# Designs tried in a protein design chat: VH-VL binders against Isomaltosyltransferase (ctsY). Part 1

Scores and structures below are computed, not measured.

Target 1, 124 residues: Isomaltosyltransferase (ctsY), of Sporosarcina globispora (Bacillus globisporus) (q8rqv0r968to1091)
Amino acid sequence: VEYEAEFGVQSGVSTNTNHAGYTGTGFVDGFETLGDNVAFDVSVKAAGTYTMKVRYSSGAGNGSRAIYVNNTKVTDLALPQTTSWDTWGTATFSVSLSTGLNTVKVSYDGTSSLGINFDNIAIV
Structure headers, positions and changes below count from the first letter of each chain, unless a header shows other numbers; antibody chains aren't numbered by Kabat.
F, E and O are the ipSAE of ESMFold2-Fast, ESMFold2 and OpenDDE, as the mean of both directions, binder to target and target to binder. V2 is 0.75 times the mean of E and O plus 0.25 times the DockQ between their complexes.
[cut] marks letters that were taken out.
Atom coordinates printed by the task and the answers are left out, and those that the model quotes come from them; centres of patches stay.

## First folded at step 4 (VH-VL; framework fv_becotatug)

Design p1 (from b1 with heavy chain D58K, light chain L94W)
Fold by ESMFold2-Fast, scan of step 4:
Structure p1 (fold): chain C 124 residues (1-124), chain A 120 residues (1-120), chain B 107 residues (1-107)
Amino acid sequence: as target 1 above (124 residues)
Amino acid sequence: QVQLQESGPGLVKPSETLSLTCTVSGGSISSYYVHWVRQAPGKGLEWLGVIYYSGSTKYNTPFTSRLTISVDTSKNQFSLKLSSVTAADTAVYYCARDRYYGSGSYFDYWGQGTLVTVSS
Amino acid sequence: EIVLTQSPDFQSVTPKEKVTITCRASQSIGSSIHWYQQKPDQSPKLLIKYASQSFSGIPSRFSGSGSGTDFTLTINSLEAEDAATYYCHQSSSWPYTFGQGTKLEIK
């Protein structure tokens, strides 16, 4: 299931369309102030380990974002440089989710580096 | 701190290629993006294009066929070449820095600008 | 592509007056609008980024607001040093574009 970043709950970020290749109606950027984030409501029928995929572009260098699940930090996800801002990559990691509604947040915090364009997340 | 400085010929003949450089001092150019903006006498600002340190570029549509922006990381220099110039290309040319770490940019520092006059 | 229209084109103002400059985008750009000040024979200087965020070192009399298509730059109490041309700039879509400029003269 894919969740478009531009339809998440946005705090301190902006929706943009100035680079090609995004899904949906745009992508999210403007992660430059501590606490800037996009939050998603993710519902699963069974508790367990899922693969979370983050689709992004990073034309400036290697970046990272903090991932929170239900207000608990799970990881600092590395977002390696893509070829350009118009080239989208996918970072994957394993995440534990509770049955029912989970809040998943992609955040720029004290451990995050560089700006990135954030397109979507997918839960598999 | 960080400084941007444009340089190049102040006078270019019609039909020739305008060549400018923007030299960056006080930091590595790998840490930001550089845009070129021009301003014709008595007119407003016009965005020409941008380059990221990796060499990726975007150009404004009217200039796509005649504009080339390049980067030389060993010299901390960005270059602009505009071919087949006419009197309409007479303007002050600026390079400007973007410190936004993603995309969707603002220009926090500008060079002082260099006037280029196109005449015979 | 995206046209930015500023109003007014020109305004002659008295020191201490409140001045409002408007920038209207031809399509929605969220908050991706930035404001610059340019004095004669000088390079532009950033005042406000992302519609409402003051750039460091900018006097508190400058503020910005708006979202979507309608944006404003406000100078709460004009000083003589504020005589300049002001430009809005959008970074939402390629190509980047500027408004035509608003020139403020002090009476």
Scores: ipSAE 0.022, ipTM 0.644, lowest interface PAE 5.6, mean pLDDT 85

Design p14 (from b1 with heavy chain D58N G104K)
Fold by ESMFold2-Fast, scan of step 4:
Structure p14 (fold): chain C 124 residues (1-124), chain A 120 residues (1-120), chain B 107 residues (1-107)
Amino acid sequence: as target 1 above (124 residues)
Amino acid sequence: QVQLQESGPGLVKPSETLSLTCTVSGGSISSYYVHWVRQAPGKGLEWLGVIYYSGSTNYNTPFTSRLTISVDTSKNQFSLKLSSVTAADTAVYYCARDRYYGSKSYFDYWGQGTLVTVSS
Amino acid sequence: EIVLTQSPDFQSVTPKEKVTITCRASQSIGSSIHWYQQKPDQSPKLLIKYASQSFSGIPSRFSGSGSGTDFTLTINSLEAEDAATYYCHQSSSLPYTFGQGTKLEIK
């Protein structure tokens, strides 16, 4: 299931369309102040380990973002450089989710690097 | 208020290493990226490479084997070293700041440039 | 690498005339084009960022437009101070690249 970043709950960030190749109606950028984030409500039928995929572009170098699940930091996810801001990559990691509603947050915090453009997450 | 100033030898011999410094004044260098751009006499601008606040670098393909960009935070200085120079490396060398507003990248301020002539 | 091609290479213009400079990218770059002015023996100065956004302190006679592959810089009423070489620059893809430049001279 894919969750478009532009439909998440945005704090300190904004939706934009000025680079090509995004899914949905746009992508999210403007991660520049500590605490800037996009949050998603993710529902699963069974508790367990899922694959989370983050679709992003990083035209200026290797970036990273902090991932939180239910207010607990899970990882600092590496977002390797993509060929351009119009070229989108996918970063993948394993995440543990509770049955029912989970809050998943992609955040710019004190360990995060570079600006990136954030397109969507997918839970598999 | 933040200024960038290039410095280094104006004359370098063929086969030697060209070494330049970009000194930042009026602020910390930890919140932006620095690019190096050169311009041969009478020619256009050519991007050489960038160093990010993390210390990571990216170099333009013709220069990958010869170019090193580094940062010394204690001196507020960025350095460029270009090895095995030839007459084709004669140019004005600029450092330029990339403020990096989120995911947006552009050169808001430039140093004044320093001319480097490669000659025996 | 993305190649940027500017037109014209050179233009001689009378004060108060409208000037348009074009920049064409070899592939789509969205709006990631920036325009710089360089006067003789000076460093480049940012005029327009992201195709159409004026940088702070830049006179209103300068404007930019375009998206995808075709971009323009317009000087609505040329002043004597505008004699310079103008460069477009793309930040969509590494390596970053510049157009070859457009030189404007005042008659």
Scores: ipSAE 0.015, ipTM 0.618, lowest interface PAE 6.8, mean pLDDT 86

Design p17 (from b8 with heavy chain D58K, light chain L94W)
Fold by ESMFold2-Fast, scan of step 4:
Structure p17 (fold): chain C 124 residues (1-124), chain A 121 residues (1-121), chain B 107 residues (1-107)
Amino acid sequence: as target 1 above (124 residues)
Amino acid sequence: QVQLQESGPGLVKPSETLSLTCTVSGGSISSYYVHWVRQAPGKGLEWLGVIYYSGSTKYNTPFTSRLTISVDTSKNQFSLKLSSVTAADTAVYYCARDKWYYGSGRPFDYWGQGTLVTVSS
Amino acid sequence: EIVLTQSPDFQSVTPKEKVTITCRASQSIGSSIHWYQQKPDQSPKLLIKYASQSFSGIPSRFSGSGSGTDFTLTINSLEAEDAATYYCHQSSSWPYTFGQGTKLEIK
């Protein structure tokens, strides 16, 4: 299931459309201040390990974002450079989710690097 | 190529408003943010504020009540106004860009050459 | 605001010597640190971006490293043209801030 970043709960970030190739109605940028984030309500029928995919672009270098699940940091996700800001990549990792509602947060943390454009997450 | 050029009066009297312009050539101003940075003689760099292509601004706390940054897209110009100046505002003033088009948290890749403003009676 | 503290403030250096300049942030800023070179009566010039990435056209003797709170700029073999003041700059949080500067003079 795909969750568009522009429909997440946004804190300190902005929705934009000035690059091509996004899904939905736009993408999120403006990760500039520690704590800037996008949060999603993710519901699953069974507790277990899922694959989380993050669709992003990073035309200026290798970035990273902190991923939180239910207020616990689970990883610093590497977001390797893409060919341009109009070229979207996907970073994947395994995440443990509880039955029912989980809060998934993509955050610009003290361990994060670079500005990136954030399109969506997918839980598989 | 993108070039930034500051201009304005070299001398301003105490209590008056300092007004500077940054003219952009070689590109669309909608593709980047413009920052203002100053440097007092023999001192370090001090960030003053930024304006987004949309006209939204952020100012450094000591300057919030005195500083206005604006953009005129028809002239391809950014302006800085600093009111109630004193001798402490004597500095070289730079405009510099970051590429918001490439996301946030960008370095200042191009700078104007700077313009010296002396505040004196 | 995030305070950046550079060390040393001043260093007199012999040509071909290795120079290390440090920049310490008052809180973690990831890799959102950039280094500038400023020669007398000139504008600052971008040298290293995002802690470790060289800007185009910058000589290979310049390198950067670090993450979190502690960052370094290294000049592997100093040349006479490297006499300048070096500044670190954080783009992690508003307001943006600079270190106080490190002045390098050639002996």
Scores: ipSAE 0.019, ipTM 0.545, lowest interface PAE 6.5, mean pLDDT 85

Design p18 (from b8 with heavy chain D58N P107Y)
Fold by ESMFold2-Fast, scan of step 4:
Structure p18 (fold): chain C 124 residues (1-124), chain A 121 residues (1-121), chain B 107 residues (1-107)
Amino acid sequence: as target 1 above (124 residues)
Amino acid sequence: QVQLQESGPGLVKPSETLSLTCTVSGGSISSYYVHWVRQAPGKGLEWLGVIYYSGSTNYNTPFTSRLTISVDTSKNQFSLKLSSVTAADTAVYYCARDKWYYGSGRYFDYWGQGTLVTVSS
Amino acid sequence: EIVLTQSPDFQSVTPKEKVTITCRASQSIGSSIHWYQQKPDQSPKLLIKYASQSFSGIPSRFSGSGSGTDFTLTINSLEAEDAATYYCHQSSSLPYTFGQGTKLEIK
């Protein structure tokens, strides 16, 4: 299931359409201060380990974002440089989710680097 | 210090094209977006659209068929053309900057002084 | 489009009073709200970005708060120079939109 960043709960970030190749109606940028984030309500039928995919572009270098699940940081996800801001990549990691509703948050923390454009997450 | 300044004719006839220029001084336009916002006399602010220095644009839905925003990076200038004007297009027109280059948000940190355009025969 | 509704439309206030202006979004916008001050015959001036972050050089009496759909701009102790119209602006989705404005006059 894909969750578009522009339909998530945004804190300190903005929706834009000025680069090609996004899914849905746009993408999220503006990660410029500590704590900026996009949060998603993710519901699963069974507790367990899922694959989370983050679709992003990073035209200025290698970036990273902190991933939180239910207010607990689970990883600092590396977002390697893409060819340009119009070229989208996918970063993948394993995540544990509780049965029912989970809050998943992609955040710019003190350990995060660079501005990136954020398109969506997918849970599989 | 970055400054934005609007210029163009203050009077436009109905059915003609309203044409304005925003000149940027004190810095290069290569790292930010320019938005156009208007304000009818005694009314609030209305967002018209945005352009990045690369030429990418996004226009507010009431204006998509009439509005063209363009950029000339060699002159540090942005232009706005609004076709088929009526008295309802009488307003002060502002250009405003949002700083895009990586790590910047979508708020308008600097505004031009505004230019009044009256649509009248 | 996201509609922003400000309250009040108008308020006459005495110096040194605490003033709050509210902005309500028709949909959740997280913290993607910004506040501007516009004095008569002048361009708007950015005060607060992303709901609560003061822009450079803005007096400390101005502060912002809120998240989701409900946001407030607070002037802790009103000065005569604060007579102006205040606008909220959302950048959560395109098209970007403004509230209708709140006009403050000094008694």
Scores: ipSAE 0.013, ipTM 0.638, lowest interface PAE 8.2, mean pLDDT 86

Design p21 (from b8 with heavy chain K99S Y101R)
Fold by ESMFold2-Fast, scan of step 4:
Structure p21 (fold): chain C 124 residues (1-124), chain A 121 residues (1-121), chain B 107 residues (1-107)
Amino acid sequence: as target 1 above (124 residues)
Amino acid sequence: QVQLQESGPGLVKPSETLSLTCTVSGGSISSYYVHWVRQAPGKGLEWLGVIYYSGSTDYNTPFTSRLTISVDTSKNQFSLKLSSVTAADTAVYYCARDSWRYGSGRPFDYWGQGTLVTVSS
Amino acid sequence: EIVLTQSPDFQSVTPKEKVTITCRASQSIGSSIHWYQQKPDQSPKLLIKYASQSFSGIPSRFSGSGSGTDFTLTINSLEAEDAATYYCHQSSSLPYTFGQGTKLEIK
């Protein structure tokens, strides 16, 4: 299931369309201030371990973002440089989710000073 | 408020290395890209390359083998070195800022005043 | 690389005339087009960013429009101080490229 960043709950970030290759209606950028984030409501029928995929572009170098699940930080996800801002990559990691509603948050919490363009997450 | 200013020799001999500096004031050097753009007399603008705040660079294809862009964060300076120059490298050289914070390749919002470099014996 | 083609190359205009400058990209660039004004012996100055957004302090007579491959800069009522060369610039992909320029002269 994919969750478009532009349809998430945005704090301190903005939606943009000025690079090609995004899914949905755009992507999110503007991660400038500590605490800037996009949050998603993710519902699953069974508790367990899922693969979370983050689709992004990073033309400025190697970045990272903090991932929170239900208000607890679970990882600093590496977002390696892509060949350009129009080239989208996918970073993956394993995440534990509770039955029912989970809040998944992609956040700029100071572990990286690089801007990235954030397209979507997928839970598999 | 950010200001950029180019400096370097106005005359370079053929086959030598052109070396310019761009001094930045008024803003955090880690918050933006710096691009180098040149303009031959009576001609249009030509993008040369960019340095990201990480120190990584991208260069326009015709310049890949001759061009080096670097940064000295202690001096708030960006440098351009172009080797093996010819008369075709005679141009006004500009440094220009692109804010990476939005991640979207922003416009060049602040430019230096430009410095004329003549390649002549 | 993305090629930007401007039209016209040159135009001689009278004060208060409406002027339209076009920029065509060789492939789609969304709204990642920016317009600059350059007066003789001066550095370029940003006028319009992301196809249609006015940069701070730019007079309202300047406006931009377009998306994809076709973009337009409009000067609604030309003033004498608008004599300059105008450039479009794409930031959609590297290498960044500029149009060849449009020179406006006052009659």
Scores: ipSAE 0.015, ipTM 0.602, lowest interface PAE 7.0, mean pLDDT 84

Design p23 (from b8 with heavy chain Y52W D58K)
Fold by ESMFold2-Fast, scan of step 4:
Structure p23 (fold): chain C 124 residues (1-124), chain A 121 residues (1-121), chain B 107 residues (1-107)
Amino acid sequence: as target 1 above (124 residues)
Amino acid sequence: QVQLQESGPGLVKPSETLSLTCTVSGGSISSYYVHWVRQAPGKGLEWLGVIWYSGSTKYNTPFTSRLTISVDTSKNQFSLKLSSVTAADTAVYYCARDKWYYGSGRPFDYWGQGTLVTVSS
Amino acid sequence: EIVLTQSPDFQSVTPKEKVTITCRASQSIGSSIHWYQQKPDQSPKLLIKYASQSFSGIPSRFSGSGSGTDFTLTINSLEAEDAATYYCHQSSSLPYTFGQGTKLEIK
């Protein structure tokens, strides 16, 4: 299931369409102030370990974003440089989710680096 | 208004290290990248590298072994060191600002006035 | 590396004439092209960002257009103060690159 970043709950970020190759209606950028984030309501039928995929572009270098699940930081996700801002990559990690509704947040915090364009997350 | 100002020796001998400083005034450096760009006399613009205020850097491939860019946030200063210089490094060196408000690569909205560095014995 | 090729290299133009400068990218860069004006012994000035957005304080006679690989800077009624070299710049991927420049001289 894919969750488009532009339909998440946005704090301090913005939606844009000025690069090609995004899914849905756009992508999210503008991560500039500590605490800027996009939050998603992710529902699963069973508690367990899922694969979370983050689709992004990073034309300026190797970036990173902090991932929070239910307000607890679970990882600093590396977002290696993509060929260009119009070339999208996928970063993958394992995440534990509770049954029912989870809040998943992609955040720019004190350990995060560089600007990135954020397209979507997928839970598998 | 935000201003950038380059400074450093105008003359450097071949094989030595070229050292320049870019001083930022009129604002905090915490919200933007600083790029270094050079221009040989009568030639076009050449991108050298970039630094974010956290100290993260990227350099253009021809310069990766010779170039170091650093930042001193307490002084609002960025520095460029280019080692083993030759006459081909004679150029006007600019620092330029790129606001990182968006993740997408950004234009250089403000430039320093440039400083001429001549490499000659 | 993305190569930007500008046309023309040089143009001598009469005041009030419409001028068109083209920048072609070796691969698609979306709208991540920016245009700068550089007068002799001065630093470059940003004119147009993201192909078509005017930077603050730039006269309305300057406009930009294009997407993908083909981009254009237009000066719709040239003034004497527009004698300068114009550069396109891509920010789609590192390393950032510039076109070779287009020099405009007033007749």
Scores: ipSAE 0.006, ipTM 0.563, lowest interface PAE 11.6, mean pLDDT 84

Design p24 (from b8 with heavy chain Y33W D58K)
Fold by ESMFold2-Fast, scan of step 4:
Structure p24 (fold): chain C 124 residues (1-124), chain A 121 residues (1-121), chain B 107 residues (1-107)
Amino acid sequence: as target 1 above (124 residues)
Amino acid sequence: QVQLQESGPGLVKPSETLSLTCTVSGGSISSYWVHWVRQAPGKGLEWLGVIYYSGSTKYNTPFTSRLTISVDTSKNQFSLKLSSVTAADTAVYYCARDKWYYGSGRPFDYWGQGTLVTVSS
Amino acid sequence: EIVLTQSPDFQSVTPKEKVTITCRASQSIGSSIHWYQQKPDQSPKLLIKYASQSFSGIPSRFSGSGSGTDFTLTINSLEAEDAATYYCHQSSSLPYTFGQGTKLEIK
């Protein structure tokens, strides 16, 4: 199940279409000030461990973003450089989710690095 | 040393599009944003917008429908286009840099020399 | 948007006087205030960043202080070359904004 970044709850970021290869109607960028984020309401039928995939592009170098689940920081996810801003990569990690509604947040915080374009998350 | 330099026509007719270029030299363009700021004669500084290296933009609210900022990374050039200009758009236009990867809320550490654009028939 | 209000708008000063310029924000911005000097027909130059940190090469007579909503730029002993307009700038949130400017002229 994919959740488009442009349909998430955005704080301090912007939606754009000026690079090719995004899914949905665009992508999110503008992670510039501490606390800028995109939040998603993710619903699952059973509590357990899921694979979270983050689709992004990073033409400037190796980036990272902080991932929060239900207001608890889970990881600083590495987002390695992609070939260009029009080339999209996927970073994956394992995440524990509670039964029903979860809040998943992709955030630019004090441990985050570099500019990235954020396309979507997928929960598998 | 990092240098920024604005260029473009000094005279633009009312209702036309104002087009300016900022050329950056001496530094890595992947590590900073370029802001556009203008100053009407005898007035203060007004922030117009910013472009990130990714190519995404944020604009000051009064300009959202008329302003486009773009980047050509192969030329180290940033462009500003302001459509439907009037005499109120007469100003010196500056480009300025911040190093966003150092954390939130960076200052504009280097500025271009500014280019005067007069909107007149 | 965050409005920055400077005081005074204009001041005529004698060389070697101590000058204080104030910048007040309409809401709290922490320490995300920066000060610029602009001389006639020149671009602005960064003097003080993050309320109190001097930018490289800036004379020690310039200092900044404050946090939250009230910020001050001080010139401890004014030199003739300091005749300029001074602007505060907040980078706490978009849209970024500037104060209206304080013009200093030498008597």
Scores: ipSAE 0.011, ipTM 0.561, lowest interface PAE 9.6, mean pLDDT 85

Design p25 (from b1 with heavy chain Y33W D58K)
Fold by ESMFold2-Fast, scan of step 4:
Structure p25 (fold): chain C 124 residues (1-124), chain A 120 residues (1-120), chain B 107 residues (1-107)
Amino acid sequence: as target 1 above (124 residues)
Amino acid sequence: QVQLQESGPGLVKPSETLSLTCTVSGGSISSYWVHWVRQAPGKGLEWLGVIYYSGSTKYNTPFTSRLTISVDTSKNQFSLKLSSVTAADTAVYYCARDRYYGSGSYFDYWGQGTLVTVSS
Amino acid sequence: EIVLTQSPDFQSVTPKEKVTITCRASQSIGSSIHWYQQKPDQSPKLLIKYASQSFSGIPSRFSGSGSGTDFTLTINSLEAEDAATYYCHQSSSLPYTFGQGTKLEIK
């Protein structure tokens, strides 16, 4: 299931459309202040381990973002440089989710590296 | 606090290479990207190019054959070299910092600028 | 390249008036517009980033708005120290470009 970043709850970030290749209606940019984030409500029928995929572009270098699940940090996810800002990559990791509603947050914090454009997450 | 300071010769002869240095204090040079912007007397701002933290560079199209931007980590300095100068290159040259370069890059801190006059 | 066109080029304004400066992009740039203030013989100073976000320490009388191709910088109550040239800047695509500038003079 895909969750578009532009439909998440945005804090300190904004939706943009100035690069090609995004899904949905746009992507999220402007991660620049500690605590800037996009939060998603993710519902699953069974507790367990899922694969989370983050679709992004990073035309200027290697980035990273902190991932929080239900207010607990689960990883600093590496987002390696893509060929250009119009070239989208996918970073993948394993995440544990509780039955029912989970809050998943993609955040810029003190361990997060610089600028990326964030398109969506997918839970598989 | 982070400060950027440009320096270099104030007078360069036509056909020579203009060489400027941007010295950074109050922060690590590896934690941001540096842009060069110029302003001809009485005119507006013109973007010249950028060096990313990876060392990669991007130059504005009129300057690609003449412009080199580099970094010297041992001196905490960025440099700009512009070859084959003409009177049209007379301008105040600024270095400017970009902390979170994405599709929406902005210049949060600027040097004070250095005037370069191209004249014989 | 993306061309930014500012309006007006020049305006003479009385203190306490509300001033609106516009910036139009030749193609859509989302929210990737930033506004700078430049006083005579000084470097530019960032006022507004990403169309509407105030930079740290900037007086609340400055605000920005817009998206796509049409952007505005508003000074809600002009002060004498606001006499300056104002520039918009797009960072949506390379090469980055600036508007031609708007000069505000206090009457």
Scores: ipSAE 0.018, ipTM 0.642, lowest interface PAE 5.9, mean pLDDT 86

Design p26 (from b1 with heavy chain Y52W D58R)
Fold by ESMFold2-Fast, scan of step 4:
Structure p26 (fold): chain C 124 residues (1-124), chain A 120 residues (1-120), chain B 107 residues (1-107)
Amino acid sequence: as target 1 above (124 residues)
Amino acid sequence: QVQLQESGPGLVKPSETLSLTCTVSGGSISSYYVHWVRQAPGKGLEWLGVIWYSGSTRYNTPFTSRLTISVDTSKNQFSLKLSSVTAADTAVYYCARDRYYGSGSYFDYWGQGTLVTVSS
Amino acid sequence: EIVLTQSPDFQSVTPKEKVTITCRASQSIGSSIHWYQQKPDQSPKLLIKYASQSFSGIPSRFSGSGSGTDFTLTINSLEAEDAATYYCHQSSSLPYTFGQGTKLEIK
């Protein structure tokens, strides 16, 4: 299931359309202040380990974002440089989700680096 | 708090290399990106290039063969070298900070600028 | 490269007048436009970022709007200290570019 960043709950970030190749109606950028984030309500029928995929572009270098699940930080996800801001990559990691509603948050915090454009997450 | 200050020779001869330094105080240079922007007398602003604190660079196309930007993290200094200068390179040169380099980059703090005149 | 065209190039204005400066991009840039004020013999100063967000410490009379290709900087009630050249800047794609500038003079 894909969750578009522009339909998430946004704090301190902006929706934009100025780079080609995004899914949905746009992407999110403007991660510039500690605590800026996009949060998603993710519902699963069974508790377990899922694959989370983050679709992003990073034309300026290697970035990173903190990932929180149900208010607990689970990782600092590396977002390696893509060839340009119009070239989208996918970063993948394993995440544990509880049955029913989970809150997944992609956050710019004290360990995060670089501006990146954030397109969506996918839970598989 | 954060201050950027350019320095270097005010006069450079045609065909020589223009060399400027931007010194940063009041903050860690690992927290941002530095851009170089110039302005010819009475004219508008022209973006030259950017450097990360890691040393990676991007240059504006007309300057790719002549421009080198570098960083010395131990001195909190960024340097700009522009080779083979002509009278068209006469301008005020600014360094400027960008905290979140990306598709939304903006320049929140600028140096005072340093005038470089290219003449014989 | 994205070309930014400002209008007007020059305007002589009276104090307390409402002033609008327009910046037009040669292609869509979303909200990736930023506005700077430059007074004679001074460095540029950031006023507005991301089309409409005021930078810290900037007087409330300055505001920005627009998206896509057409952007506006508004000074709601012009003060004498606002005599300056104003520049728009796009960060949508490299190379970053500036408009040609709009010079405001007080009558």
Scores: ipSAE 0.014, ipTM 0.651, lowest interface PAE 7.4, mean pLDDT 86

